# Designs tried in a protein design chat: VHH binders against Flagellar brake protein YcgR (ycgR). Part 37

Target 1, 263 residues: Flagellar brake protein YcgR (ycgR), of Thauera aminoaromatica (c4kar8)
Amino acid sequence: MAELSTPSPASPAPLDGGRGDELEKFTLRGARQILQLLQDLITHRGLITAHTGGGHSFMTAVLKVDEERGRVVLDPSPDPQANRRALAAPRLTCVTQLDGIRIQFPLVGLGEGQDKGRPALFAPLPAEMLRLQRREFYRLQVPLAHELSCLLKAEDLARKPVEVSARVIDIGAGGVAVVVPTGAAEFVIGGTLPACRLALPDGEPIELDLEVRNLNRQTQRNGTEQLRVGLRFAALPRAADTRIQRYIFKTERALNAKARGGL

## First folded at step 1 (VHH)

Design vb14 (from vb1 with A97K L99Y W100P S101T T102V Y103W P104S Y106F; framework vhh_vobarilizumab_d1)
Fold by ESMFold2-Fast, scan of step 1:
Structure vb14 (fold): chain B 263 residues (1-263), chain A 119 residues (1-119)
Amino acid sequence: as target 1 above (263 residues)
Amino acid sequence: EVQLVESGGGLVQPGGSLRLSCAASGFTFSDYAMAWYRQAPGKGRELVAGIYSGGDTSYADSVKGRFTISRDNAKNTLYLQMNSLRPEDTAVYYCAKGYPTVWSEFDYWGQGTLVTVSS
């Protein structure tokens, strides 16, 4: 059975507010720049993870930009509970990626209604957007066909040691994001997972220590939950760093070649 | 109400061709990524081909070069042109609406259409 080589829609968790001053250089505030970036997301069918707070998110997309009314039109979640959480939230933090570049923006004042007779979510245009063009923020969306996994050494709810094979959904110079079935293990932000094993396609698994940076629960269309865990590479060995960068570069080149070939 | 109705399946000999169609209603077809899945007897469901709202396509390695996914937004219809069919392509084929995710956000909505490749 061959797997479809599609881009992963997974995006990293939101950046903390404590980095605000460091991110100013990458903040777009010009109306034309914001409109152009939103249009680029529409053109490239950029999938957006909208974080509603409380560790919850849902998958959406910008369907159109209504310049005349100063708003964006978003695809609602198929899960009514996710839409309820979004509408009740004081703000959404939207995270996506375009050509490996992390894009993040807030939406405030979310409403619901119809667009051309179809249910839609509406929000005023964001006043600012982050576009992070630094190596440390570059994230490769891992193709499903690569079956990239990380064996996590953690604890279950009863504090018993457990090994969890987690699917890697994105990878960068500083870490990975993985998906874990809810209840498989317990994670604490700031906690360290020692001697985990990252399986890359070529060669032996890489043994490394990972720090938990963020947690988010995402609801599937069938109502099941997946836990997204953002993990930072702690004390990454030089040889491991080289192998990870080689994988990222090789995969990016292959994806770019596919895009140029129309596949 | 979202509806997807697959058609075009049938019995074909190895090396033959079939064209599958999926008639979509109840949503703005042009705004969504669409996909074809298949499920062979005794196997799990496999994503065969996807097409994004902008027209970009992707294929499973097993069908690349033999199958072509396309869409007609004016007719709200998704197509799968299947050439050089092999016995291992025998499956029920499903049309799906949604977004590609590591958590399978594509949902099939219809009964599917059966494709049997045998001599």
Scores: ipSAE 0.000, ipTM 0.104, lowest interface PAE 19.0, mean pLDDT 77
Fold by OpenDDE, second read of step 3:
Structure vb14 (fold): chain B 263 residues (1-263), chain A 119 residues (1-119)
Amino acid sequence: as target 1 above (263 residues)
Amino acid sequence: EVQLVESGGGLVQPGGSLRLSCAASGFTFSDYAMAWYRQAPGKGRELVAGIYSGGDTSYADSVKGRFTISRDNAKNTLYLQMNSLRPEDTAVYYCAKGYPTVWSEFDYWGQGTLVTVSS
């Protein structure tokens, strides 16, 4: 009677991302912590992008945590092909956000079945969950009523210096996204805009250098073209960082209070 | 009081197009992320598309390239343009109010509008 040595569960491969040492600080491995975070995802009905590999993904949600069986119940895709890919994948990489915090966790051993007569996907509880509480992942959507603006020092098509007043649509510790009229200036990804001025409600504009990180052209319903520009703070003084953080915190608190019916 | 009222659902043939509307009231519409969800018979409610207050959009992979979410802040209305409809798109479609920064977090739903794609 050869004792079939149950293969030791292979340690989940480290989550693909930043340097291993930095991610460890944000990795939850405690069973109670993992269960709590999964329950929070259920409570908030957090949508999850499940990556199956090969550039494929589908949207899902954690429907239930079955502690007795040590498994999670997931919402299957409406696409049968996506479900087949998921079941064939050696690992799902699940990505979601809760309260602006990026959460990532692996699921292995995916199976299909029924939960309360409904189609469901099942997986063992994740051995680890990554909760990235980094400032760089949080972006506050700026209320239109605040009318935040950024004066951009840019160049036109003729490389003539131009100043463009841009509306700020989101802000974080690492940068801002702004909208400008199409043709107002020429932007190059990786280019630096020096001596720009960010206007906050609480005082004088902040002078700062901005790096162009993203460009997205959008056509509005009225036919007007706008350019969304993602900008990184290239050099931010400590005092400016504090002001930005204060603004974000205050605004977030006010928005959340209003959303809860408190204002 | 927050109200979300969906309209525009109906019966459509495969390959057809439909436009859903959601009239929002009782909150500052422009400040909040909005989303469309759908629920097919016997399935859970799933995200179809989301739009942030700043206009950024997100789509489920199953509808990417076919559906377009948009908003008119002046009219307090959310839209979902659905093209190249498929039988698997048959579902009740719900409008949802999100939070200012996250459309995956929501606190209010509409009553839904039925979309049936059938030959």
Scores: ipSAE 0.027, ipTM 0.316, lowest interface PAE 5.1, mean pLDDT 84

Design vb15 (from vb1 with G98Y L99S W100T S101L T102P Y103G P104Y E105W Y106Q; framework vhh_vobarilizumab_d1)
Fold by OpenDDE, second read of step 3:
Structure vb15 (fold): chain B 263 residues (1-263), chain A 119 residues (1-119)
Amino acid sequence: as target 1 above (263 residues)
Amino acid sequence: EVQLVESGGGLVQPGGSLRLSCAASGFTFSDYAMAWYRQAPGKGRELVAGIYSGGDTSYADSVKGRFTISRDNAKNTLYLQMNSLRPEDTAVYYCAAYSTLPGYWQDYWGQGTLVTVSS
C-alpha cells in the first residue's frame, strides 16, 4: 500500500502588488490573523469579488472557515460557467472590503463539493492576506440612494463617438469604478476618455479626463452580466479633488452614524 | 521583482515584417491586461494595441489590419506581429501591463525596443 504522499500544497504565489517591500507591512501571514480576518468577513457578511482570470469575476462570500481541515468554504456562483472558470483557474484572487479597508487574498487548489447538503467551493486557507490601509487604495462603496453617475465619452464598436451614462459603484481619491451595459461602448485599457462628467449630489457635474485602468465582466447573482470599468482620474483640478474628498468624507460619516444607530 | 523585457526590434525595410516579444516576470501574468505602446522621435507615447486577460483585442486605426497582438499565458509572453511596416511605424515600442483587479492602480512598463523602418 504505497502511501500516496499528498503533495504539500504549493505555497500560493505572492499577491500581485506594488513594490514587494511596500506591501509587506500590509501582508498578514500569521495563521491566527488570517483566521480572524476570515471570520470577520463571515460575521459581516462581506461580499467578495472572486477573480478567475481572463477578465472574469463573480460575487461570492466566505460561508465557513474549517480550521480542522484547514480550508475555507465559499458560496458558488449561480452561473455554472463562472464556477467552471474558478475550478480551472490556477489561482482565485479574492477582493473585498471590511470597514473601508481593502482586503485581497489568493486561493489555490479550489474544489467543489457539498456543505450541509448545499453546493459549495472549497479551498485551502490562504497563506497570506493583504490588508491595504493606504488612502490610495480606499474605495467608498457608493450608496445606491445617492445615484452617482458618470457620463462617459467613449466610442462604440464602430468607433463612433457615444455617450454612456454609467452608474458609479465606488469612488476614491484616485478614481471611480462604474458599471455599464455590455456592448454600450468599447473600452481600451490605458485609453483616455476625455471630458467626462462625474455627477455628485452636491452640485454641478465635474468635468474630468478618465483613464481606463481595468475591465471586468462580472456575473451578478441574478445571472446578468455587467461590465465593470475601473477609471483613474487622469487630470483632476484641485477644486474637483476637494469636492470628491468632501463627498467621501460626508458619506462615510453618514454611513458610520447610521451603523451606530444614530440616524 | 517585476520585469517586462521587450525584444525583437531592429531595422527593417518598408513592407517588411517584425515580431516583438515581451517577457513578463514577477507578477501573475494572466491577471493583467497587456498593451503595446510606441513613441516616435519628437512625439508622445501612443497606444498601438491592447489585449485583455480574456483575449479580446483592440488596435489603433493606424495599425489595424497590419499588426496583431497576442499572448501566451503559459510563457508569460506578449507578442506583436507587425506586417507591412511603414516608415511612420518607426518608434520605440513599449510593453505595458495593467492589473485587472478593481481599485488597484498598478501598471508596469518595459524599457522598450527600437523599431526602425527605413529603405
Scores: ipSAE 0.024, ipTM 0.490, lowest interface PAE 4.1, mean pLDDT 85
Fold by ESMFold2-Fast, scan of step 1:
Structure vb15 (fold): chain B 263 residues (1-263), chain A 119 residues (1-119)
Amino acid sequence: as target 1 above (263 residues)
Amino acid sequence: EVQLVESGGGLVQPGGSLRLSCAASGFTFSDYAMAWYRQAPGKGRELVAGIYSGGDTSYADSVKGRFTISRDNAKNTLYLQMNSLRPEDTAVYYCAAYSTLPGYWQDYWGQGTLVTVSS
């Protein structure tokens, strides 16, 4: 079977001019995550700016993902010169935006052909995609319907061990905020809560060490006091970070869809 | 007491440059992400630029290529270098310290510094 492009065995050069180590948190490398993000770009009709080098770029879109052949199908430019530059380029740097999130990925081994009788550009699936959100500035308010909880391992006022199931009210890259009934446990700013369990909708609870960073006491309308506790992820394994990022991204997309096309 | 003090604002002509500074005290500066927000008359506050505790940066599309955010952890100071200023950049600019923890915006805010871009 003739492929329109040669498979690239190596990960591309850094996707952005920033520090590569710090961008690792925003880099998707899982095949299923890459396929899902490309499908989301198709669903939202996302316009892509493809940079061909030398200051040249053209507008394109993902028309289709061919999972069987491991490739993407792109809309060619109406400008034949732009298409010639793209085909001659060793790499395209594709930049787009989905719901305010910058998405950037390389395509290597671009070829041309036909899709359902129409001209099309083809490239192997990218090995990685950068999904740059302002994670440290962004707080996802957890929808009530999601029923996210975190099982905290703490001490009561008598210094006896206690497990408290706390509702997660928001979540971000660096931690979660939870609500706890006043008096259920004692928290000390800077204290560590070991082996807590964060429940996300998809899969097993994530076991985490959490650091207490802030406390806020609030009186509810029914007269009950609740303690709001801000908790930092003390050490977050890459797999756990990926699951949290996926939950945030998926929920953001759903919330944005409701805002734009709601009943 | 947490305190953020902005300086460097003023009147500048279109195409000119300004450098804003924010002096931070009362917290471990290096542990916090820092940001510049702005508010034009009659508008809400918008995020202009952010810098992570590790040094990575993000910018609003309206200022990319013109503004540069940076930090000096040894001096507990945040900077915003503003080049190619436009009348639309006229606003009160606020320094903010962002906890990496969500749910509690311990948005420690400065008092703001006015930037006016006009002839």
Scores: ipSAE 0.000, ipTM 0.163, lowest interface PAE 13.9, mean pLDDT 76

Design vb16 (from vb1 with A97T G98L L99E W100Y T102P Y103R P104F E105G Y108S; framework vhh_vobarilizumab_d1)
Fold by ESMFold2-Fast, scan of step 1:
Structure vb16 (fold): chain B 263 residues (1-263), chain A 119 residues (1-119)
Amino acid sequence: as target 1 above (263 residues)
Amino acid sequence: EVQLVESGGGLVQPGGSLRLSCAASGFTFSDYAMAWYRQAPGKGRELVAGIYSGGDTSYADSVKGRFTISRDNAKNTLYLQMNSLRPEDTAVYYCATLEYSPRFGYDSWGQGTLVTVSS
């Protein structure tokens, strides 16, 4: 059964799934590599967003890999409707992240049953998994303490120029995701925001052109709404690119040092 | 701006065939799973058929074996070949994404194309 009116939580949009020349070199097809990656997801308790189609997704995790039967065992949703949608879909697109690296894979032929007396979802092992180690696919979750912001030059509902200071929630080589109050400005997918200013901790704001790639309304725990906007760097000068990469590298290194130090 | 333009609907007798087309613009069409939905008068929209970026397809039980979804990424066009049409297939048919995508939400629907199956 498909239901289009169900709100979807904010989650990463699926990619091509390893089709095409550029993504091919990041696609794992060896049985041992696939088994190892799935085991890594189990070990790190990686949360998976499973996209079931029709604007629907649910949160799951790999509970175990049954190598003898060539199957993966997944944690079912506590929402029976989400499980019914998943079982009705011939394909799930599973998206997750491990140590900042995007992982995406298809599951085909989902079934339901029990694993040691508990409800479980089962699927054949994927024939391929996408593991994007390239710079342009890595997204750093921006530490809240950094108070990273981007001043957006946009238009309001009356087509008048407006400047909106947006909080940066993630950043990569290819763009940023920001949050803005609902109604602060009008955003059009594919539209360009010229001469925006990205404020990094180590100097003057970086002036850059941003293209709107996606929009998602998010309801917070207190019932208020905010808009998440995905923005692509339309053109990035070498000096700006270098400075953004230094920020990402330095921050990731500091976060990894804390994790390895037992914090 | 994201645009989806459906065409190919019309009046056809039971047992007839129609081919629907959806011209997409304003996004990287090849990256998205696409779908056909339909809405009959007084009813909600329902998923009819879907096609993933990798080419795998999905169909509602009511249309399996009669309808075929396909895509042409070079032309940014989605198709629905409808064979052995029945009066209960009468609806406005809409093109949209199949998979979760904040880019499409429910605000990114085309105008639809009307299919009437009647003798």
Scores: ipSAE 0.000, ipTM 0.095, lowest interface PAE 19.7, mean pLDDT 76

Design vb17 (framework vhh_vobarilizumab_d1)
Fold by OpenDDE, second read of step 3:
Structure vb17 (fold): chain B 263 residues (1-263), chain A 121 residues (1-121)
Amino acid sequence: as target 1 above (263 residues)
Amino acid sequence: EVQLVESGGGLVQPGGSLRLSCAASGFTFSDYAMAWYRQAPGKGRELVAGIYSGGDTSYADSVKGRFTISRDNAKNTLYLQMNSLRPEDTAVYYCAATGWYEVSSPLFDYWGQGTLVTVSS
């Protein structure tokens, strides 16, 4: 009885995406995260463009995630030629969009079969999924209930060091927008605010350097003037970046769930 | 309708120069990252150069120091200045546009039809 050594699933080649370091922050590798994202695609009936190489693609959808077998089930193309190309391809590159976010993931080891008597394509679960945002850094509008704040180390009009607690109104991978009382500090576009502290709900504040990128004076309905300050993350440790991304992802999911009539 | 129209390709001798242009229409050009790709005969499509909406640029190692990507947002036009051309640069060059953060993926939102560049003695 020769034990058919099930070939160890070859680690899918990394997405030949851009500067490896820049894409890492947008890459999901956690099994739970991947499963959740695939499930979200199913729930939303997200159409997927599957690229087979050579400039060829077909439309598909994730039909099912089989966690027990560690595989994803895809809807085959109505074009038999497209399915043949897919099966012959060393790698299938899947592209879709969910809630305005581009999602890319590779599938390796594609096979054909049947799911509940219907033709289907099968592949091992992707080892990674890439979530790409528009360069105009998607800014998550921070829910008021989260009460995110940033302690700004700035100077007043007399160039005296001051600390200003600012409410964070939006957050993205590249920075934050905050509101401060008018006259609380002097801000200069292009200026750096060193050793600021961003408070997230999930732990200790993040120390970071911020660059002033935008200044907007706003008059509130009550006649009070506020200053909106757009800030770029000038130096963000990798661990901090991960925390910020996690917060954004979690919050977006929660907001989307609520919008769909979820709890 | 979105259109990307490449021009400026042709025959050039080794060591020569060409300037490719890509005229964009049907979308807000200034908001998109742009790239040049090329495909040599019998080879896959590869990234040559990319430029972000903010003006940051990236280059393949094979063309670094020889090629320059630039954009004119007022003209909705992408450029590729190619200097010191080599026979290995012979390919169909494609203009591509994406509204997404990265330009390294071969999966762009829009593609041109391409322009042929032939480097031969």
Scores: ipSAE 0.005, ipTM 0.292, lowest interface PAE 10.2, mean pLDDT 84
Fold by ESMFold2-Fast, scan of step 1:
Structure vb17 (fold): chain B 263 residues (1-263), chain A 121 residues (1-121)
Amino acid sequence: as target 1 above (263 residues)
Amino acid sequence: EVQLVESGGGLVQPGGSLRLSCAASGFTFSDYAMAWYRQAPGKGRELVAGIYSGGDTSYADSVKGRFTISRDNAKNTLYLQMNSLRPEDTAVYYCAATGWYEVSSPLFDYWGQGTLVTVSS
């Protein structure tokens, strides 16, 4: 099954604006953060449901961010009625999802025109964007002090078995990302690494089968090359799943408590 | 279709106990964080207790040490054990489910219809 063939997730209803104080911790207001998030939506071709009020909505996408003019350029609907409703609306509420992240933002002052000779809708950049992470796609950035490691059973350049202790840099319900020194092992996307061992700070290592999902080579400032490997849990016993999720949520709660003051 | 059905509410005297249950269907229960919220007459809805998919829990200061939240993933059921009940605990109690990161957020995917708890002599 091709991952690109996965259906777009259903767009949820807009979140209640009357709970603004409770949503503030999830709201981006920095101009650079807003620009970067909009650019991420362009890069990943994120489909947006734009709610025009009265139960009406249409599908759009961010085509361009015009930083100089302080505007976002949107793909108009093929339905002229939907475009008329959008232009008449005092406000659009835009909702989208990207890699399990829910993104919601208002657009005020929508206009129509052309971009490079093609019909387009224009709006001023939003002053705020809401960003929420779904748990199933949540990735905890592992604190360096935890020294999380995964012993990988892989192959070298000559296809001989090797064991490599890799540092875990992030962890989620579905997998881990690890860092491996270049040349220590070779990885093939879609390949399976059997009987690997994930070491959490407390308890015995968890034995796991891992599937290689992605590879990214990086050159560090000291000139050393490292490989970042994304690994999916191929089959996870319930006890292991419970331990991993407990580690994730406990660690995140501790980090949130340190940053904001806890319950 | 997603459904959350609360039960176990009722009338109890101060110092008494009640156990609330929430039966979930229509989604993968074990992947969701679950919470109990309550709303007293004339007040806003507030978090009572939350439980993450990994089993970690969170409690409001007013109920800490008196209430215990738990889940049974095999039965798709959420529980709230309420001990040492006080008149101020009188409210409609709501079960809620979220696939989002934070249970203290009001941003839940699904809500039950509520069960009434009355604490009075």
Scores: ipSAE 0.005, ipTM 0.231, lowest interface PAE 10.4, mean pLDDT 80

Design vb18 (framework vhh_vobarilizumab_d1)
Fold by ESMFold2-Fast, scan of step 1:
Structure vb18 (fold): chain B 263 residues (1-263), chain A 120 residues (1-120)
Amino acid sequence: as target 1 above (263 residues)
Amino acid sequence: EVQLVESGGGLVQPGGSLRLSCAASGFTFSDYAMAWYRQAPGKGRELVAGIYSGGDTSYADSVKGRFTISRDNAKNTLYLQMNSLRPEDTAVYYCAAIPYSGTFYDTDYWGQGTLVTVSS
């Protein structure tokens, strides 16, 4: 019903070009990585939605990678008109999913011919491929009622060990953001906090090594200062990853149900 | 011998829903990508939806948001949930198994088809 301002990673529609700078960290430009990802699409029989512009698209697949000539071989549409639109387009935007990962890449210079006596479409290898998992950028805003906390093992101003209980304000697959009273501990971007403990509502606290990624000093509306610390999971065991994902899923589902329920 | 048997087609009014099933036998179902194609009277076959062995899905733009493809590997069954049906969805719907070395357009593994009629 509601129109989204930007397509989700699970949507077959291309991701917005205005988000290019934010997507750079998920963009593959290495020739070896591009070849490997294309081979994964071949291995998994990855169906691709190829957008030709003007609201037109068709379904295709990568049949072969020709490393010697630096090009990909694509399955043509059974609709000749779709193939004609593709050949006339200055650029194709190809979108697919593989094991929950959104993959998007451009193809320029599309041609047609035959491969092993069968009709085929050809294009030079893409110079870049976007590989984006929703979980890598999605951050759940933690409800205040959950009182989610992380016990941080840090150092004070005198370089002595100190434990600080920090409120978790958001959480994702890659890390958490916490708030700490100013002066409670010292943090250095790139520094590691070993054996911290993340308290989720269900079960025992999760022991984690955290890397400091960013620091932001914020003055609250009441005039008090707090420090917002962005922390990356340095190494996450599968069991811990599963528990964090379960918490995110359950909370998101509950918030969606509450929004629909109303009064 | 590879066998695919579709069912669930029928007559439905515009805006209605149908669920198609495809029962597979004679191959290791979980190892294969599966697809739904359709063929309207006097037209060629059109790829509608695909699902990979790993569970990832893809759809033709004409059905995106209305149709959902799914599979049950324990039952060797492929499904297509069709919602908000339109007269232009009228076609024979075919289940296809995609061989490891094949393409979606040259597979020999087809079912007999099931007719879907959306009447105005």
Scores: ipSAE 0.000, ipTM 0.130, lowest interface PAE 20.6, mean pLDDT 77

Design vb2 (framework vhh_vobarilizumab_d1)
Fold by ESMFold2-Fast, scan of step 1:
Structure vb2 (fold): chain B 263 residues (1-263), chain A 117 residues (1-117)
Amino acid sequence: as target 1 above (263 residues)
Amino acid sequence: EVQLVESGGGLVQPGGSLRLSCAASGFTFSDYAMAWYRQAPGKGRELVAGIYSGGDTSYADSVKGRFTISRDNAKNTLYLQMNSLRPEDTAVYYCARYSLGETWDYWGQGTLVTVSS
């Protein structure tokens, strides 16, 4: 089964190609926009996590943009092995954050050399850069105590309508991830579940249409099978969007206060 | 004199937790990005987590969801909360300061974390 991808502001993991159409809206392809964003990374001394594949990564930063040669200059890793992996990789996926904005871009054709007498890595300017506000990729892990649920209107194996109360395990501005027992309903990636009802702890359930984006079958430690379903908000009214954002912000603040031993 | 001093390492059972601290002195702590690196026996140093001066964070895939990096600028201290520890997390953990053009210009002496039964 396809693995459910849940990006987080704290996670350096690259967003996968299964979200290509959703991410196109946030992809910068103009040369001027790309140059401006790279300069912002330089100005803010933005730390970049560069993924070389196979679960390997290293920390770097953009030192400068060489517009004349069409290159970015990157700070090499203090780990020689990380630099060797990077130079051997066919592609680097660079992930960073500035002011709560997630930035991701590919680099291909990495080389090494010196810049002003100091070791440096070089790569051609990226042809595209992804720029997402925190609210667009952030996923709040829902506390079990909140007992957050979503009543799904789906179909069973025989195409008969079925209602399934699913536990919400994470929630973001763009959707929710839920868990259901295997066999409770059938889900098709790209399929629409109309008039579902999301129950937040405070207030009336929110009625909304959900699109199935990801499916992942998991076996728990106790041997129980469950299906994780990633669901996108197909058409979210402004009032519902506001309530969901408010819940996320309020819950995150409360969790941060609790973790710090606060009130 | 720039100094970074790690503490909080020790022996824990698999599934346990540890909180590492790094006390910084000799520079304006709030102006710098900071990171935790680790070096396991017989391996090179690898990035664990980084934190920008503004508080935004970055994590290695191997620790995301289990570790949390944070900073207290009033106390000039960097932290790493390590939960759900695994034997493969056994390493010497290093605090590092990021400087543009120098990469990691200052490192602490390290603190040993051993995850074993």
Scores: ipSAE 0.000, ipTM 0.328, lowest interface PAE 12.0, mean pLDDT 80

